# Ledger of designs, part 17: VHH binders against q8pxy1

Target 1, 323 residues: q8pxy1
Amino acid sequence: MMDPQIERKLIEIMRVIHESDKPIGARAIADELNNRGYDIGERAVRYHLRILDERGFTRKHGYAGRTLTDLGENEMNDALIGDRFGFVISRIEEMAFRTTYNPETDKGDVVVNISYFDKDDFETVIELISYTAHAGYMISPRVRIFEEDSLEMSLPPGKIGIATVCSVTFDGLLLKAGIPVEPAYGGILQIENKKPARFLDLISYSGTSIDPIKIFMNRTPTSVLEVLEKGEGKILANMRQINSSAYEMTGKILKKAEKVGLAGCITLGEIDEYLLGAPVETGKFGAAVVGGINGICALEETGIEIETNPISTMLDYQTMKEI

## First folded at step 4 (VHH)

Design w15 (framework vhh_lunsekimig_d3)
Fold by ESMFold2-Fast, scan of step 4:
Structure w15 (fold): chain B 323 residues (1-323), chain A 120 residues (1-120)
Amino acid sequence: as target 1 above (323 residues)
Amino acid sequence: EVQLVESGGGVVQPGGSLRLSCAASGFTFSRYALYWYRQAAGIERELIASITSGGSTNYVDSVKGRFTISRDNSENTMYLQMNSLRAEDTGLYYCARKGFSWRYPGYDYWGQGTLVTVSS
């Protein structure tokens, strides 16, 4: 099937075509993509244009180049409208609602992130994710592996997929119990002496079209390996705000989740007080949880090429294996 | 679990008609574009028709005027009405859903295929 990296290049090519006021050729598309930070040549663009033609998304106009079909225009608009109009908040709300996991029964669906890597890296990936999870810097030590012939997921040849539990699962658990949760910030959290110290950087979820996790990769990178080795360094963490009326019930639910392997709540703040330096609105308290992909960050720090899509899909927690 | 299930294939004489159906489950049907592909003689699958979430349609030149793609969002079903069938239309017909996303991987979802044989 189609590689996720190829799918991203296809949508970027469609964006360039969409923004053109006239048919546009492969060379002009390549030049524009290079201006946007992509390292892609005319030959590769021609290859991707053929795929778009085959999908019915583009129409060829001889030497003048290509335009989007109505089908391509609608697909691009559907894909981009989510990113443009508060996609991350809408996605969190959707996935929280779809969460069915019940810690009391240990049954139901959790929200997962999906990462892709070269199958030659399999042993290193499993070892490092396991180590990071058991050290307490992931939501759960349970993962799901997807191979080339997986019934659940289509993967390109030579790649393996791994699902890890996403922190949005906690939003779903609380929603299920009648507790509305407001996503507040994604951030970089300083660890000192194996304990949370303070947020070094915060990006509000409100008004963002880009997941804060992706933004941080370019601003303040993590040092998960340093935290594992020395108990000092930087990890990904998220902050939620919850109405003060739900304070005790929230604590009880999160404790139940920890008993069945959904650990990752770093700390609950006091009502009306900042948490780890992050602001909290009056009438609310903060809840800080580890980012679900800290083990993936550790892999990237070793130089392994791995692509991650956070808040990707739902998965039955019972189908995930502890590593 | 995303599932696509085709039905309606069979053996038909040249000039005859068939109506294929694709029953979908496991996703919000009304929000996705959907596709019919044809695979003949062990070659790569060819896109023959598509329909957007808004109902806009597109066809490969060889089937224009003969095939009609449609959708019923209330029934979560896509159709392909095939008229004036030719021997060259013989093949396995697959319904499919494509995904495009900056944030999430695109996956191709396929049905099992339904066989259409046009006897001469």
Scores: ipSAE 0.000, ipTM 0.111, lowest interface PAE 20.9, mean pLDDT 79

Design w16 (framework vhh_lunsekimig_d3)
Fold by ESMFold2-Fast, scan of step 4:
Structure w16 (fold): chain B 323 residues (1-323), chain A 120 residues (1-120)
Amino acid sequence: as target 1 above (323 residues)
Amino acid sequence: EVQLVESGGGVVQPGGSLRLSCAASGFTFSSNALYWYRQAAGIERELIARITSGGSTYYVDSVKGRFTISRDNSENTMYLQMNSLRAEDTGLYYCARKGYSWRYTGYDYWGQGTLVTVSS
């Protein structure tokens, strides 16, 4: 679990790199940060640069130093717009509130992730997402395809867009039933014998201004293909905390959602007990949910280039087609 | 292999008491949380009490102060002491243990139920 003070230093280092017109090295970054009132040495900056490299936010230029990648520029632009600590929690809260989907009626809007890929990869994309969803490692087997001539979405030439259901949809449907859900951790979950075994890595949602899903997509490799083939490996998952008073109602709602294809491979923990190694606060129980983009992770494992915007927008579930 | 067997149900007058037992086998009893559920005729099953492996307890508001859940790890048995019984406490009482299933969002294992009738 990453210290919030470390996350703050990462943001300031990215800011220095962003403001540089040329690649910048660790010593120059340390000197600039000291000039801005930070007490940080070159060794500490090198440690933080390694983290940024691993997250895909910086690119090495040999002896010349680092620049920000496109991903790093996007994160830095967000950070330069005021205090971004808690931004991910606020986004989850916003999208949960906007969720209108009712599993009793199978009507309403769900939260989706949007991914873009080359049209030449279309058949592989559909086949692998379908396989991953039907194996239970996606939220739903329903997707929405956006072609380059779509009136609904502006796409780059040669690209196809795909919407997949986001796990925040569960936060929304529980909220509609009067059950507040606290996002706790994003993580890497070990699967053994086709069942969850333990979290291998966890990042607190409250401790970061950078989305844990983006961090894991860029630095911690999944092995979704291995899970599909052998029933063993690593997938993306998150852990939520819910008040113990809602235990029974939560189970009922999730059963109804499962009947309409919103399965998500959810594991409910015991009240007051750790779930799959992840800590749970007294008076609460944990809920571990597969990440909505595990099918996208499987595609990346095959070498396909995909750009993903998680927790992207709302989409009418009835307009999504089962694959 | 997991087995839960309830006993102790019966007919009792309002204000009376009953003690339910749940005998467990097929798993490490001392390491698992255990639950009591109640189902009244024509009404869906509801959680009324639970006890964790560490001994922490939870009760639904309607039974707080009247019911006491306990466990005896040496006998692999969970109990529900029911005092000051009311007509609305009438129902089938189920012992439950949650198993971890990737797609299961509730309990894997249930007892057969034991009937409690609080007579008029």
Scores: ipSAE 0.005, ipTM 0.242, lowest interface PAE 10.5, mean pLDDT 81

Design w17 (framework vhh_lunsekimig_d3)
Fold by ESMFold2-Fast, scan of step 4:
Structure w17 (fold): chain B 323 residues (1-323), chain A 120 residues (1-120)
Amino acid sequence: as target 1 above (323 residues)
Amino acid sequence: EVQLVESGGGVVQPGGSLRLSCAASGFTFSRYALYWYRQAAGIERELIASITSGGSTYYVDSVKGRFTISRDNSENTMYLQMNSLRAEDTGLYYCARKGYSWRYTGYDYWGQGTLVTVSS
């Protein structure tokens, strides 16, 4: 689900079902949601119940209605953490704070994503990540490889882990220079003639229980391979808002980071202007940054099975090797 | 589209004064820092003065105390008042605004320049 409004409705429906001491039907669910301030009809509830059925979160009891499965109970409990105000934002803030990397010295910790894949796919993984990074659609060409039973990472048997630099590293670089950054949207960005054209789809970081980039990665078709071959197609990108007073310093810091291989910033928007179709608040400018996992998206496009945890941890950038 | 247009250059004798103007359009003028650069014959373009959106100023040592940068946000215009001019102040004066776009290659915005000649 890419629509955060649908995800919120699914969680609220599951909450109503959980609170019922017996199976509950669509009309009763709609009535209860309306009592809680939601404007939703029985037909819409039936639609959402079908989605929950398909996900294995609800069990049908004929005309009596639905109950939650064990899977649904677990999903509801997990989603309640994400339903807390600013959960994804607070994770971004934590990782930005933990960033110590200094482009002047080329020393310190960066934020990384961790991906897992079968050992047999190693050569293809390295090749596509390298290609994507050197084309400019990842944050850095530096990666770190983890073998199974690593002291720094527990991996399933037969798997290799790879760390790639996360775009939240830029939030941390700017924060250390005294520039607060507001994550605004994850999205799908159209590339034309090897240049950014417009965002085709956006999910706000404020009001989602799931990282927007993870939603897009799993469900929205990217065409990173097409961009690499033809200079046209769709990639993952994020949009940030920054106070107008920091415009000059932001540009200088990002240019310095580019010199040492942190080259994922696509563009800075004009102050008070929308950026690539994405809204920007008055008194701010937008910053569009490539998604740190575009190389992983390219691998998924080839049919390779790969699991990714975005904004996963910190790594010393000096321990990451250029590919 | 960002546009910057300089005016006010000319020929003056040493000790004379000139006021340069930079008329801006295509952006929210009051929100940006703005810059004056000078290019003398055979020398790379150098920063002479700047003014932030908040009005804080910077001057290169060679012009400090002689030049004054200012801005009029209601007219979308930046000025450089040049007093006690010297022969070494001769050059093409450019106004500029920083820009950052796809891979940061050459995205500063520049005017066409205005020539200042100080001759005795």
Scores: ipSAE 0.152, ipTM 0.626, lowest interface PAE 5.4, mean pLDDT 83

Design w18 (framework vhh_lunsekimig_d3)
Fold by ESMFold2-Fast, scan of step 4:
Structure w18 (fold): chain B 323 residues (1-323), chain A 120 residues (1-120)
Amino acid sequence: as target 1 above (323 residues)
Amino acid sequence: EVQLVESGGGVVQPGGSLRLSCAASGFTFSRYALYWYRQAAGIERELIASITSGGSTNYVDSVKGRFTISRDNSENTMYLQMNSLRAEDTGLYYCAARGYSWRYTGYDYWGQGTLVTVSS
């Protein structure tokens, strides 16, 4: 066990190494940490790297620097959980509350994911997102494009941003109708014959500080492209729990939303019954919704480099254009 | 722990100048896009200026040519130089940072705001 101040610096050093993608040396690590507001020199970083080496968290590369081991990656993930426990649930609650979209009027703000990618990939990105949305594996076919000079979105040079509708929009829509929604699991959903079959993998929202959808994106266990071609494969989906007293009203609201292009609800479960293999608490029913970024997953499957922040911000749905 | 702290606000006469500072800690400052927002009485909070991690800047038309946003990555500080101030520039000025990478678990970081009053 180490001093908490030393442990914090070890965690931050591991984050710098993780972000590098190439072996990184003590001087470059010290410079990056100083940019993060830490007052630390190269000698101190070398001392901390020796501790990380001894713990098996880092690997040396012929004095070119360090990378994280699998053990180091796991330790960093545990540190992220410790630092941010409850943040994802609080973010979902905030965004649901900020949702103003009314399917009766087709007006108001929806929750969006923001992705960004190289300008050279623009045509492929738009085409594949359009196909995925129209196939029913995204929340909506409406997107918002952000160029480098957009006041609404600040982007790295050479990048274009795209906003896609986030499934948390349904949480907000139901909340505004007086129906509280509990996020239960993010997961990988098996599609067979163009229909949902079962969840293959689940991560509880209550058991993680990292958005389960981000975890699955990093692991790339989806086969959205296969689903588009053959009607079978794996997509991102999440499962919500709702009190049984709201069963009929939930179904009616989700059907209204579908009529105006918010068509991400795959299925509602029966009261007290497991939904697609996912457990449901007594007195509740499950609602399975497609992940709002399945089109982004399809792009990653083609080898396109794309960065995504799920549950990123609010946008006026009227400013989003159908593709 | 992420922290953004604004300073440099105050009372100034029309046509005067102020420089706002936003001091940041607890995140990789150089990799974040940074923003200045203004909230005037009776008006929703609006984005007035932005600067990317690469240094590209953007402004709303009402401040373009009068305000200059800049960043100093070595000091973890963002600035807003405000010249030719007008009564309509009165408001609370907030700095903000946005991360777009899955490597960052938060999306938005906000300061507490600093008051600018242009009065005559």
Scores: ipSAE 0.000, ipTM 0.205, lowest interface PAE 14.8, mean pLDDT 80

Design w19 (framework vhh_lunsekimig_d3)
Fold by ESMFold2-Fast, scan of step 4:
Structure w19 (fold): chain B 323 residues (1-323), chain A 121 residues (1-121)
Amino acid sequence: as target 1 above (323 residues)
Amino acid sequence: EVQLVESGGGVVQPGGSLRLSCAASGFTFSRYALYWYRQAAGIERELIASITSGGSTNYVDSVKGRFTISRDNSENTMYLQMNSLRAEDTGLYYCATKGYEWRYGTSFDYWGQGTLVTVSS
């Protein structure tokens, strides 16, 4: 299957073509995407246009450029283009707003990541995700399975989907309680003696169009299996900054969430102090949460082919089953 | 823009037959599961039949053996063949497509306008 980051760029290019009232060329497409904050060069756009041509999504008009075919219009609509264009921060804000989960009632919608894999890997996937979640390196032990040829998910033959709880659910919980949360960093967190020690690497959420967690999965390997075996190694985690006036209320809400199995080894910093080596602004405190896909990272470490869309959609938490 | 347009509703005698059609546009029809829902007067909307992208079908018990759902991906159309119709089958029949698109991480929920089926003597 093609890299999800490339698929995202194809959809973004198609949106620019759709919005043009006449055929549009690679230079104009690149300029428009850069104007929207994406770092895409003309050469890369030309490469992606060839992929779109091959898939039958675009029609060539000589020197005048490209238009979308009917098949291309349908593909763009399938992707719900509005949900894919924009920055990771905009996606986090949208999903936090859509979060309705209440830890006091154990009801409502949570933010999930969706992963998809070959059905022959199903038992290994479930076992390792369960193990990782119960060890405390995922947000929740609850998942939803989308079976081959499922009514709930548009899957190709031979594929199964799994939804795991995303850490952005915490942004939503806090937002609904009136607490603004600033996403700060995604990173690689060192675990020592089964406890968080320090961030080894950090990528800021500001100024990026791709999820920092996805960047780390492709750039810096985790060692989740090592952490599960020995209590030492590297996992995915992220950090939020929150105003100091919300310190006590934040702790109360996160404690309630933990009681219903929505935790993920949450660590709160002191006001005005660095958290696990990551900087925190004056007047704020840090909140570090394990990445919602550490079990998926463990699977990738075993050589299993698995694709993941982080911060994918909302699911009713009551429809997710503990494994 | 996604559109689902139903047709084929009407008045039929008990024991008669009727075929409903749902014409789809604005999405890649062949990749999505499709549904027929029924809403009778004073009753909540009920899932009657479903068909997956791979062609697997499911039916509510009250219509099993009498109704057949099918799809024609080349025509972007879904059908509901209704046989041995009963007075209880009277209602508005809705075509729908909903679920999660795995390749893009997007969810969708689209409905047709409904078509009336009346089974009367």
Scores: ipSAE 0.245, ipTM 0.640, lowest interface PAE 3.3, mean pLDDT 84

Design w2 (framework vhh_lunsekimig_d3)
Fold by ESMFold2-Fast, scan of step 4:
Structure w2 (fold): chain B 323 residues (1-323), chain A 120 residues (1-120)
Amino acid sequence: as target 1 above (323 residues)
Amino acid sequence: EVQLVESGGGVVQPGGSLRLSCAASGFTFSSYALYWYRQAAGIERELIARITSGGSTNYVDSVKGRFTISRDNSENTMYLQMNSLRAEDTGLYYCARKGYSWRYTGYDYWGQGTLVTVSS
């Protein structure tokens, strides 16, 4: 959905803001970009700043202008260390390939997200993640906890890390069985009567330098707590496309994974039909999977400060414990 | 309230035929894909045939060429014409409409089932 040229301009605008020692306005940003060879006016910069504001990468300071948020700083730094066009799809392909988990044996590596939070929030974090997972809005109720003195992960004093299963694990399970999976969209899914109803917003994985799920997470358009309490509200979800020839085998594999706790509220569409309002290419069917970080979204909704690295690494599923 | 009611099951000899019906109510019938599942004793429920809202059909290999799924949107009814029946076709036959499966089978809508027995 986001043009690569637009994403490149957003990154360069963030770079200008980062290099400023003080809040910077649209006119000053446009002037600096023109000095760097970009042909862009103040009106166009204001449009791009709105996108950055919506993604939570910038904070407005009245008439003084914008600064980068911590999230914006991290995204800008990530963009600078590599070619980000197609990066998310390449990352998904890498992690899917590295997935070795076999539901028949309950052995092997799964893809995980890593989150960090203050140790004082530990009980609330475990409680909400457990409730969200058992309600069916996460991939698995199994987690791995990392203490500040863990040799596996370097944590700042006073912080605890938690690994949760990432939806890319399903891409890996299907790939292992010879089924190619095409990432299509990250989005916001409306829940009604404890069932998926429709996607409200979608961002294509194609042509973006930033993970669509990370964009939605930062903007906080979710209401996971409302879904847990009332069976209505908004959660993060992904949409995948799969060739129609694999329909039966896909269903069989996902059902087997569910028996060992890898469920993720999978919803399979009909061949050649839109799934929950999301477009599906002819000759394919859609597969909607809940975002692996919905429990983290619930925590953010309570005001808990938590940092998340999605599609972070591989972990042996047997080392993860149910909560 | 979504309701699916199967009928047409019975006892038939090998090589015989049966026609199953699924009467639906509580939803806009023409807008949904519909399914036939089969469950034999000691075996998990298996999808055997489906028909989309647009009329496209799919079958598992074991029934392809012998079974025909169809729908009548004016009567809110789906059918399964079963020909050349074999002993292995014995089982409970379920009409289903997929809901949104939270844990694969969650929120699917099922009928009560109709028994088909193929015996000499």
Scores: ipSAE 0.000, ipTM 0.131, lowest interface PAE 16.2, mean pLDDT 81

Design w20 (framework vhh_lunsekimig_d3)
Fold by ESMFold2-Fast, scan of step 4:
Structure w20 (fold): chain B 323 residues (1-323), chain A 121 residues (1-121)
Amino acid sequence: as target 1 above (323 residues)
Amino acid sequence: EVQLVESGGGVVQPGGSLRLSCAASGFTFSRYALYWYRQAAGIERELIASITSGGSTNYVDSVKGRFTISRDNSENTMYLQMNSLRAEDTGLYYCAKRPYSWKYTGEYDYWGQGTLVTVSS
C-alpha cells in the first residue's frame, strides 16, 4: 500500500528517535537523516511523523519533539530484520523462490499475507473475506485461522490471525516454470460493470519515479464494498511485466492455477501494448493481478480494526480451508 | 540489540528435574510471545513450548504434563521447569523470540546460545 521507499524512511526516522536520549524534533531528525545519506527535508519528516503518530509508534511531547512508544520500539526492532533483505522487490524474489505449489498436483507452499483482528469481529471477517474471494477480488477463498494460543503464531491477547493467499504466489508459479516476472506497479484499479477498466493510481515498486510528498497528498482509497454491491468502484491490483517469449507458457500456467482456485489474474495484456492504461516496456506484456488483501480493505471500509503483514510467509496450501 | 541468554542446563538422572532460565534484553519483553526449542543429536530443532504475552501456554505432546513454561515480566526472564526427565529429552535447549508479536513459527526468530541438558544414568 505505501511506497517501499516511504516505509524505509519511516524505519530510519524511528531509528533516529530511538538513538536520541531525549525527545527529538523534525528539523534535528531531517539533519541526521541527511548525514546518513537520505535526501529529506523537515516538511517531509513532519508528514512521516504524522504517519508514525497515526500508527501509534511515536508520542509527541509538545515542541520538544517525539519519542518512540513501546509499539514503536517493537516495530523498529522487527523492521531491522526485514530491512536486511533490501527493497520490497528482494522480498518478492525471496518468496517467489520459496513457492513450491504445483497446480497439477494441488500440493505445495503458497505465499500468504497475515492479518490479525479482534476475536469479537471473527464472524464478520470470515463472511466478508469469503464474499470478496467468491466475487473474484482475492487470489483464493482458502484461508488459515490462527488462535491466540497457537504454537504456530504469536498474537496479541484477544486477537485472531488469518492468512490469505498473496499475489506473489503467481511470481513463484511462473519462476518454477523458468519465467522471470518483473513487479512493475502496485495500484488502484477501477472496476466498471464487474470488469477491469483502468488503473487510476500506480505506485512503482522501484520507488525512483515517485515524489514522496505527492504520494502523501494524492492517495486514493479503495471502495471494495462498492464493487461487491454495484460492480463499480476501486480495488487493489498489481501490474507485472513478463518477457514476450513467455506469453504462451504464462497463459497455460495461469489457466491451470485457475482450475484449482488460484483465480487472481484479472487479465493478460498484448505484447508491446499498455494494459488497463499502465505502461508496458517494449518486448514485454503486462499481467494484472488482484491484490491479495482486497477482502481486508473491505473490512477496513466497514470500520473494523485489522492489522496486516503483506508478503508475510509460506504456508502449505492444503492446510488452508475454503470459506 | 536483542539478546537471549539461557542457563540452568546440566546432567541429571532419568526421572530428575531441571529448571531453565532465559534472560532477555533489547526489546519490550512483556509484549512478545516467547518460545523454547530443543535440538537433540541427529534430530532437527523442535518447538516444545510457548507462552504468549498474555500468559497463555502451549506444549508439544511429548512434554505435555512434564514441562511448565512461565515468565516474569518484571525481571525480563522466561523459565522452563522440566520434571520426569527422560533420556529422549537430552539436547540443547534454546529460547527464542519472533521479530514481530504476530509472526509465524520458525522464520526470523532470535535465538539464545543454548543450554545443554543431559539425561543419563
Scores: ipSAE 0.000, ipTM 0.194, lowest interface PAE 15.7, mean pLDDT 79

